# VHH binders against NADH-ubiquinone oxidoreductase 40 kDa subunit, mitochondrial (nuo40): the designs that were tried, part 6

Target 1, 349 residues: NADH-ubiquinone oxidoreductase 40 kDa subunit, mitochondrial (nuo40), of Neurospora crassa (p25284)
Amino acid sequence: ISDVTITRTGKPIIRNQGGRSSLGGHTATVFGATGQLGRYIVNRLARQGCTVVIPFRDEYNKRHLKVTGDLGKVVMIEFDLRNTQSIEESVRHSDVVYNLIGRDYPTKNFSFEDVHIEGAERIAEAVAKYDVDRFIHVSSYNADPNSECEFFATKARGEQVVRSIFPETTIVRPAPMFGFEDRLLHKLASVKNILTSNGMQEKYNPVHVIDVGQALEQMLWDDNTASETFELYGPKTYTTAEISEMVDREIYKRRRHVNVPKKILKPIAGVLNKALWWPIMSADEIEREFHDQVIDPEAKTFKDLGIEPADIANFTYHYLQSYRSNAYYDLPPATEKERREDREYIHML

## First folded at step 25 (VHH)

Design x1 (from w3 with D101E)
Fold by OpenDDE, last read:
Structure x1 (fold): chain B 349 residues (1-349), chain A 122 residues (1-122)
Amino acid sequence: as target 1 above (349 residues)
Amino acid sequence: EVQLVESGGGLVQPGGSLRLSCAASGFTFSSYDMAWYRQAPGKGRELVAGIYSRGDTSYADSVKGRFTISRDNAKNTLYLQMNSLRPEDTAVYYCARGYEEYETGHSYFDYWGQGTLVTVSS
């Protein structure tokens, strides 16, 4: 049974088992293409023969993006998240837009509100203005406008804003993601002591970044996902402690963790976040440690997409094998090396 | 092409003052954080002062109260006013551009000038 729904812009959404025809080339804009998740979706889309528009702030970002699209075309466009015109230029010729922009901590330059709400709003407005057919907005697990965690609150508010502007928006709420350059496995594998406040007892269903990427790709070809909310989480619930143990086993080392009460660490983190150029900890991140993942049973999941998400336990070797030797530290990627060299001086400021 | 060109270095007596300039081109200067680094002979590079795109400033403890970092966005120029100079301030001073990723919030310096030599000696 196929049903046709008309979008706000008057374009038909064909809801059938096959979704949109894969025979036609799509032009997709991917905000956040240089991030962990963005790299995967860009590559997938390009491989399918899509034209992929990549908004970037500076040419330096190109160093992080290796696109192996043999069939598709990649177009790089300079943009600023604070510049409406640049955003519009990025979506002007696209029939699908992905917003993957998000961050885990605020900075002096960008607050959560700046990125998760105002930035998202501008993107949604551009999508609406130029009659883009599909808009897929990546939010977060535990998105709640009333959350004590500012991250979750602002993500939720961002959802509300984009849906108000473009009702057909697909909302995607991934659990904490694991993969290359994640802030989960690699953080735990770090040589530096990790400060915690909840004894690493927070519970969640870590999700493979590749699975999330696959889901996002599939959404392009499935009009049934329009106006839907997806919670994308892994098959098993873990505590951070359990994951930490897995990491230690995989890297043949034991990483030290120091637990500091929230009432002490959170204020300290707040001061550090304001004082340091490269914050290693934020008050909000500390707060987030006290929030277990809450699954909405009414939300769509991987199952609705026919995707079976992978267990993090099966991927620890793949992502962490480099930590078994000092080779990773001795020969870091140029970008990581550069970052390390700069970050070592944060204590001087 | 991104370019950073430092100027204003030279020989100065202890207790003296010097003002460094960094001319920026090839990018939207006002949108980026900037910083001054220095490298003394036989020593490693160290951060001296930083200024955010919004104008907030930070200083190393060794120069706090003596040095002032500022920027003129209209002129695409970064400045370092150095007062009460000491022999230990002798170094090559470098201008650097700071980059902050939207997606991750990671910040680092990605472009550097050629440097300008500051020598503090009696």
Scores: ipSAE 0.118, ipTM 0.523, lowest interface PAE 2.8, mean pLDDT 84
Fold by OpenDDE, last read:
Structure x1 (fold): chain B 349 residues (1-349), chain A 122 residues (1-122)
Amino acid sequence: as target 1 above (349 residues)
Amino acid sequence: EVQLVESGGGLVQPGGSLRLSCAASGFTFSSYDMAWYRQAPGKGRELVAGIYSRGDTSYADSVKGRFTISRDNAKNTLYLQMNSLRPEDTAVYYCARGYEEYETGHSYFDYWGQGTLVTVSS
């Protein structure tokens, strides 16, 4: 029995209830699928029987995407964020596109502008060109084009650009996310010495990456989310200090925190960011420590999706137990450690 | 298939010069960072020089001022000009392809050549 559903734009979607193939009826491109958030949405979409197109740059990324969904099809396509043609090839067969690409610090190869604005613009143009039904763009909490923090400013400018190109774009602004391979819990747990400038007093509502993934999935099936802006944040406000204490308690270790004045640490971070091949710290990250999360009361939230977000306090054991026992867990999806090992050692003589 | 093939190694006297080449194929060379590594007998592999896709360069302190990394994107070739060579520069030199993730900015080296031997001896 095949059900035919018509999309918002009038495109027919054929759903076969009895067949393992394309039960979801959608073909989804997920830019940033290899990231923390991307792997969750890919899995969810695949489980729903969708065809998931994954743009990638490196062959090694193929190995790390363990899609647990038996019903969906995963298609890998090589792309470059700077190459319009490659982006178009990634979206030309899709009726839904997710842009999850974003970074926390600039490099010699990619500035915030390159990724958050120009990259997003190219994706949006491709979406428009091929008349994609849905476009979901992931931005950030505190997105503000006038922000002193370049991260927040460029994220906001990216929002403006994509919305100008594709007005029906759904914009998603997640709070700092926690889960496997996050830069919140695991950063606090893994680093022996943490350099800060604000004494870890920045306040935000950490959000579970799984909840964000669920929201993104739901948006695909809810046409009312088109043209809407969502702020996705957790149920409680925490300081980084509070979370740090929680982490220390969970792992039965005390991590050393050194607070250095912003006027000193920010310039140092700026130099290091430009000089090193690997990330240590960035000037912008230091700046972000001085920005509490600001919630827009006009934005949609988890409540509008009928989702109850989970509290980070309930998941510290789950995500940090490996630090306690020094045990290695092969947890899907692939860990950053696994990716590092593969990239560093597989082809080493 | 990604391939990196080093050439130009050999025996040279102290104070001499060599130019290494790395021929790249199977990928868009101009879009990737590249690097030279070396491994001396009984020692670990160490970074010698790196060049970004945009052309910026980095050097180990031990070779700074003596070695120059460069690339010709039209020829898909990476170079290492080595001047004022010293006995301690004796090693197998490897060409490596770099990768930078869009989301994290993390950089890796995922492909390596077979290496070329450089021997500096009187």
Scores: ipSAE 0.127, ipTM 0.532, lowest interface PAE 2.6, mean pLDDT 85
Fold by ESMFold2, fold request of step 26:
Structure x1 (fold): chain B 349 residues (1-349), chain A 122 residues (1-122)
Amino acid sequence: as target 1 above (349 residues)
Amino acid sequence: EVQLVESGGGLVQPGGSLRLSCAASGFTFSSYDMAWYRQAPGKGRELVAGIYSRGDTSYADSVKGRFTISRDNAKNTLYLQMNSLRPEDTAVYYCARGYEEYETGHSYFDYWGQGTLVTVSS
């Protein structure tokens, strides 16, 4: 006998996979499914019996990312964030939509505003148009419309526009995430020279990507999360310097640290960001080094979800053991995207 | 099915001109970056010119001022106007589709045409 539940919009759904946590009968759209966090939420939903719609930009089932469902079905749909019809086709039959799309630096095709504000707006408008039962929007820690950092400012303005269109949106602000192929532990371990502007003094509470994925899955069925804002962060505050020391200790290598004044490094990063296809650093990323994570003590957290977040210190061996080999350390990581890098070129304008 | 079909190659004298075309089908043409590559006998492929989905262009140093890349989104067609041709421009020219991943900002070329031969000689 399957449980019957009524969604917040009155739609009856018969959940057909184990107990009350089963997600069979749901159809979920995940924008940003190919990213670090997206892999986890897609796999969790598919394993629980969801049909998962993945909007994508290329035919990546063989080249970019293969996602695995145990009992669920994965449906891939081509989309372009600038094409309203493609977004609408992606959400038209879904009862839950996740927006994980974001970017770390601007490009000639897409600014921070194009992605974090206008892209989020188009997704929220499609969600509202098709009366989707639930919308979960992933923002960022330090979201602040007045931030000196364009990343944080546009994430905050994106929250505002999404809420104005779909007031019951769940907003999620994750701390810097660690996990497989992250931009924290692996970024520090992958270079011989660490180039910074703030002496690695910025403070934050790194969060395990698996714990964030668990929270996102719970938000599908936990009605108390609607309209709420969650700050999801790990249990302990670290500086980047402390994390870097943990990385050096774990890989048995010492990275050279070169600290360059912001006045010099930020303009150089801006030029490189415009010229190179592979992100080395961005001007905004340099500015972000000067901002500690600010946690709203009144925001909902992992505690409100019954989740105990993991400490990054307990995972350094797990995620970094491959960097201990000198032969492997000297080779670039082999991902589907990186195997295609020899087709990239530098755009000069 | 994504298809890219080049045309317009041929034999031309030094100093002459050719216009290459690439007819695209099976995807929303205006959403993608496009590029021309070339491969001379015994050499690797090299980028000749690229055009972003929003219209910005980029050129290899060897062709700046002589070649012009353009696109017609209404006809789903990419063009390369090749002026002041030199014997060194002799190669098979390939049309390529590029895309930018939203999450990372990385750009890649994932589909290629079969090529069209350009020979510059007297």
Scores: ipSAE 0.083, ipTM 0.581, lowest interface PAE 5.8, mean pLDDT 81
Fold by OpenDDE, fold request of step 26:
Structure x1 (fold): chain B 349 residues (1-349), chain A 122 residues (1-122)
Amino acid sequence: as target 1 above (349 residues)
Amino acid sequence: EVQLVESGGGLVQPGGSLRLSCAASGFTFSSYDMAWYRQAPGKGRELVAGIYSRGDTSYADSVKGRFTISRDNAKNTLYLQMNSLRPEDTAVYYCARGYEEYETGHSYFDYWGQGTLVTVSS
């Protein structure tokens, strides 16, 4: 039994068990390619023989983007999220578009609305205008238009906007991601004091960036994912405190945390955001600490993609070894699993 | 190639005025934050004034009320109007481009000019 749905652009979507397209042959635009998640999806697509269009802001960003894979073609195009024409140029020749652009905190240049709603809207309009076959939009866990957290609210509103423009949009809501250059493990491993307001008691299911990347890749070749919403989260729930302890254990250091009540810290952060050139913390980030991850039982998950997400506990050594002092650098991994893997690796040498 | 070229520096008497210019090329000027820095002899480089892509401005306390940062996006030029100059303002002034990542929101100054010397002396 198969259902055939025609997209707005006229492309037939075949929904059946095991319905996958052939690998390669696609031209994919990846907005946010220079970010943590973007690098992974770009590499995956390129390795599969796809042409990957990378919108970038300037030459500096281009220099930092390391793309591996020799099968596909990488095309870099300058763009500005506020410039419709540049966005259109970025998607003009693509049959699939990824929007991975998101902000963790607002700035003087970019509010949450600017990026999550208006920026997303422009991208969606371009997708529609140029008859792109697939649009995959990355949102966030806890996306809720009525959320007290502006981040979650604007992410949700962005979902609504892009879906209204392009109904076949695949929406992806990842949990907080960990990996290289994440804002989770590396923030906790930092030498800087971390100000908190909730005693690091917020709960969530951290997800491996590589798993998210794999999911995004599979979505391209699975038409069943069109018009679907995915929540991508890890296998286990953690508090920030638990992760912090794990980090400290792995790096053989004790990082300092100072808890300041929300009623005090949030207003201060609000003022600082307006006064300081470089953001240290935002009022919204403080608010976000009081929002545990809420899972939508109706949303699709990694299970629907046949992906088993990895536990953050199995990657602390891999991502945090560089934070160890010289005296402890050569010590074994703190986790048993990684210790076993390390032993296996040594035996292979 | 990104280029920032400062001009307008020179010798001026205390209480005098100068207008510095920074000609920008190689990037979409209007999309970037810009700033003026200065470095006095024997001192570190310090922020003098900044202007966001949206036009908001910020100033160091030492120059507030005396200096004005502005930009002409059509001319790809950054300006620093310096009034009521003091000997303490003597320094090499640098134009800088501010970069902000879309994905992370991290911002920093990534390009600098060669600088222009401002000497305030009687």
Scores: ipSAE 0.138, ipTM 0.554, lowest interface PAE 2.6, mean pLDDT 86

Design x2 (from w3 with D101Y Y108T)
Fold by OpenDDE, fold request of step 26:
Structure x2 (fold): chain B 349 residues (1-349), chain A 122 residues (1-122)
Amino acid sequence: as target 1 above (349 residues)
Amino acid sequence: EVQLVESGGGLVQPGGSLRLSCAASGFTFSSYDMAWYRQAPGKGRELVAGIYSRGDTSYADSVKGRFTISRDNAKNTLYLQMNSLRPEDTAVYYCARGYEYYETGHSTFDYWGQGTLVTVSS
């Protein structure tokens, strides 16, 4: 049993079990390619022989992007999220577009609305204008247009906008991600005092950035993912406190945390965001600490992609070993699983 | 190639005024935050004034009310109007470009000019 849907661009989408396109031959634009998640999808696509178009802001961004694509072609194009023409240039030759651009906090240059709604809208319009076959838009867990958290609200509104422009858009809602350049493990491992308001009691299912990257790559080859919404989260629920404890154990240090009531810290953060050149904290980030992850039972998950997401507990050594002092650097991993893996690796040598 | 070239520095009497200019090239000037830094002899580099791409400004407390940062996007030029100069303002002044990552919101100053010397002395 197969169902055929025609995209706005006239491309037929075959919805059946096992229906996948051939590898390679695609030209993919990846907005946000220089970010934590973007580098993984770029590398995956390039390795599969795809042409990957990387919009970048300037030469500085180019320097920081390390692409290890041996088979595919990487094309870099200068762009500005506020410049429609530059966005169009980035997508005009592509048959698939990824939007991975997102903000964790607002700035004077870019509000949540600027990035999550207006920026996304421009990208979606370009996708539609140039008859791009597939559009994959990365949103966030807890996306809700009525959320008290502006981050979640604007992410949801962005979803609505892009879906209205391009109904076949695949929406991806990842949980907080961990990896080499995350804002989760590395933030907790930092020497800086962390101000909190909820005692780090917020609950979520951290997801491995590699798994998210794999999912995004797979979506390109699976037409069944068109017009679908995916929530990508890890296998276990953690509090930030629990993760913090894992981090401390792994790095053999105890990081300091100071809890300040929301009623006090949020307004202070709001003022600081306006007064300081570089934001240290955001009022919205404080608000976000009071929002546990809510899973939409109607959304698709890793299971629908045949991907088994990895547990954050199995990666603390891998990502945090560099934070150890010299005295503890060569000690074994703190987790049993990683210790086993390490032993296996040593055995292979 | 990104280039920032400062000009307008020199010797001025206390209470005098100077206007510094920074000519920018090699990037879309209007899309970036800009700032002035200064480094006095024996001291570290410090932020003097910043201007966002949207035009908002910020100042160090030591120069607030005396210095004005502005930009002309059509000319790709950053300015620092310095009034009521004091001997303590003696320093090499640097123009800097602010870079903000789209994906994370992190910001840094990634390019600097060679600097222009401002000497305030009687």
Scores: ipSAE 0.154, ipTM 0.579, lowest interface PAE 2.5, mean pLDDT 86
Fold by ESMFold2, fold request of step 26:
Structure x2 (fold): chain B 349 residues (1-349), chain A 122 residues (1-122)
Amino acid sequence: as target 1 above (349 residues)
Amino acid sequence: EVQLVESGGGLVQPGGSLRLSCAASGFTFSSYDMAWYRQAPGKGRELVAGIYSRGDTSYADSVKGRFTISRDNAKNTLYLQMNSLRPEDTAVYYCARGYEYYETGHSTFDYWGQGTLVTVSS
């Protein structure tokens, strides 16, 4: 062990030099570790020798979080997003904090504002109280405080709040992410009927979750990322329709597409959100279908990190293997009855 | 360790009443959604009533107006007041804890009690 570094706050940290533990001596807290992105960040940090603090809502629910730390230490701590003391205990010994907490729809217990603004505020206040060296806050593409979509509006207001509390915050706005357990490739592959309101015409630059994780790891040690805003997106613009067609080709199945006008589907989604005991959708999700990704020209991107983002088209086999149908290989030969019916159809033309 | 212990079941005549209790321990009771489910012999579990951590309630159509779910956060206890009982209400009644993931809003029932038998018969 031969390297000493000085954090932004002047704290000396002894790092291992070379070998398997290049981030040894760092302690990182990851809020949202059970989420899609959180698994990748925790795994990367632990493999590099970090001590990783994982705040969990309840001790017994940590069993679903799969951690493969080879060199690093993973510390589980119980917390409640509305309990300031539990948040403070989660961050008080850390030199970097990641906030990945967010949600796609509101529930009876937690609105978008409760999570994206008030929750983020409490985390940022704890970060500031203990003068944590680095705070990395994950927002969203299209963050705009004046957005018609409550999701995008609350993400933007959350950015403003955390920056007002901790100006050195690194803001990260990922595009829609693909990877294991995603809400894009696997969502499209898992259904027989694709229900939409905008004909799958919304445009965005899907980003590989592994590339986002790599960027977040770099933000731990790259001093030039402090106080910056990063928009992290993939190299090519796609519509959902184009992605859905890629999925169909990869799994050898064709999905039925059912498009319902917004004036009908949005009120239904709103009613279902309020009427179901545990909602799984919202009116806001339907509205988001009508908003293309808009890139902020002043934001930094993967190029500023020296990362070359992957194209979703190159990963469909990797993520969709389990959805492939054996029915293609087991199709029966055509019967004489079927051939006669086909001939009758031709005669009608 | 999370523990849910139901009590208050028994044999009751049609039209009678029972009050079920679920004693909870090992977690911050006031922070979680809670529910009652029931399972008649040979059938699947059926949601009877739920109560959010904020206090809002929901009921299955088959029990609306007859059953009332409530909670006492000071005593860490969930209740089900069952009035106007019918033979079709005969089942094992389970207390369940709801868990909502911060990262997605997805919810599930992660802990269940052992159940208490309610028999409605003459």
Scores: ipSAE 0.181, ipTM 0.626, lowest interface PAE 4.7, mean pLDDT 82
Fold by OpenDDE, fold request of step 26:
Structure x2 (fold): chain B 349 residues (1-349), chain A 122 residues (1-122)
Amino acid sequence: as target 1 above (349 residues)
Amino acid sequence: EVQLVESGGGLVQPGGSLRLSCAASGFTFSSYDMAWYRQAPGKGRELVAGIYSRGDTSYADSVKGRFTISRDNAKNTLYLQMNSLRPEDTAVYYCARGYEYYETGHSTFDYWGQGTLVTVSS
């Protein structure tokens, strides 16, 4: 006996009775599937038996999208964030759309506005046009239209735009995320010299990318999350300095830290960002160092989803063990605790 | 399947002009950045000119003022107008598809043509 569930918009979803496969039936488009967070969401949705539509531009990354669990179907569609038609093609058959697209610094080719506002607007318009049941838009912690940080300002404006077009949009504001391809742990571990302006004193609650992925998945199955705003943050507040120390301890190396005043470094970063084709630093990134995470008490959290977020301190070995030099033969072997944590992580996947 | 096919190469005298074409297929041409590369004998492949999907252009210093990159989206064709050619411009010229990642801002080129030979000699 197939359980028929009716979507928010009245569309029937047929769920086959039989184990974890009973949760399938949705067709979900995931913009930003190639990013850090996107990979996890795609895998989760596919495992649930969903059809996952992946808008893409990179043929090489297409091959790397390893969908673990052949229960669902993955459909790849070429798209351009500036091309309305391509966006529409990506969503026209979907009943759920995720927008995970975002960037950390502007380029000559793409500004924050282009990606966070105009791109989001086009996606929302497509969602509305094709009467998609659910739209989940990923924003950022500290989203504020009046922020001096362009990243936060444009993320907030993006929220406003998508809500104006599709009022039932679920807004998700994750804290800085950590995982295999993050710009937090790996950035600290990979650089020889760390340049900062705030002495790494910025405070935030790092969140595990897997937990965020789980939250996004649950939102699909919970219509009560429509029109809601979620702030997803980890259980403990850290400074970048504290995290840096954890990284150094984990990799058995000490990175050189150089603090340069904001008045000097920000302009330099601005010039470099415009002149260089590779990401090093941007003026906006320097500005962001001076913004502690601010939690909106009115926003929903992991608690509302019944999720207990993991502490970054428990995952440093798992994500950073590859940075340990093999040249140190005298280094102690991994502790039993480290091994256990690694095993637990694998089990969570 | 993504395909890039270069044409227009040949022998030209110093000071002469040549126009290269790259026919693109198998993808939405207008959505991607494109570039010309060249590889001279015994040298590595180098960027000559690039054009973004929105139309902005960039040039290597060695060709600036002499070469012009352009695109016709309706014809799915990339062009390189080469004027005032020099013997140093002798190389195999390659068309490349590129794009900037939305999330990272990194630019990459993922497809290349087979190349067309340009020989500048007296």
Scores: ipSAE 0.352, ipTM 0.714, lowest interface PAE 1.4, mean pLDDT 87
Fold by ESMFold2, fold request of step 26:
Structure x2 (fold): chain B 349 residues (1-349), chain A 122 residues (1-122)
Amino acid sequence: as target 1 above (349 residues)
Amino acid sequence: EVQLVESGGGLVQPGGSLRLSCAASGFTFSSYDMAWYRQAPGKGRELVAGIYSRGDTSYADSVKGRFTISRDNAKNTLYLQMNSLRPEDTAVYYCARGYEYYETGHSTFDYWGQGTLVTVSS
């Protein structure tokens, strides 16, 4: 069974249900493909038979990507985020462009502005120059040009710049993502001491990276997503403390929590960012701990895409089993049945 | 193909000077961080000096004030000027290319030269 849609420029897209599809002959460019989200959209597009252009700084770094599509083609091309010509060559023949580039902390080579604003601007200008049919720009939850967090502020200003250049852009604002090798479940499980400034009290709706990948794939062919802003978040609000407790239960370990006042930790993180040869944190990261996710009521969601987002609580066994000791490795996942049995035992005491 | 070829090593008396070069090819040299590492016999590799693509530098405490890292982007060449050499500086010196992921800011060294031996003895 074939499904035919028409792009904004009148080009048809033909998609078969399930498995590899007849989307062959379409070309997608994915900037930021080596990041947490990139493999999930690249693998989906390749399995659908698309030619996927992956701009890298160097072709030999392609060793981190695994291609699963038999009919698809992955083409790796060298680019430099500051080199307009290299960006233009990356998008010149593409039907859709995804921009996933972003970062959690600045380096001496690249500030938040260099990446989230100027880099996004150059990509959007190339997209507009070659009249690419569809542009999908991944921003962040809490994008706000007036935010005291530079990360959120530059993400928001990047959205504004991109929309000013290419008005049909689809903006995607994912919540904190969980999945394979994430910076949420695995970050919490990998340490013996959890160092924070806000007591792990911040609230957000964690989103499954696979669900975000599914949404990004749909935005290729669903013309109703053009010009729209999507906030993609999971079904339930958690604090970091609640997630940390789920991690402790799943791995059968108890980690120590060390909370340091913001007035102390934020300046230290700022100094370390500037002093370390290769920084791994920033003052902005500490400040972000004090900001709950704020949902934009005007934005589209997974519901508008017909996707039911997964709850992080149901995936802790899947992603965390490897952190268990040998004695506990084979125990079953924490399930509702196990939680119900524990509750019944407590009532009998 | 990325190539890093070190040269300029040799035998030098304590207190002497030596200038190492690393000729780079197969990539846009000016866009990458570069570094010098060294490995003494029976020890692991240690960072000696690094230079960012934008030109900022950093040094190990043991060499600060004595060694100077520099780059000539027109010649695709990385340099290490080593002054006031000590017997402890005896090692094989390696040129390394830094790779910074745009998506995270995380960096690693993805290519290494074959090394050049520096021996400081009387």
Scores: ipSAE 0.088, ipTM 0.591, lowest interface PAE 5.8, mean pLDDT 82

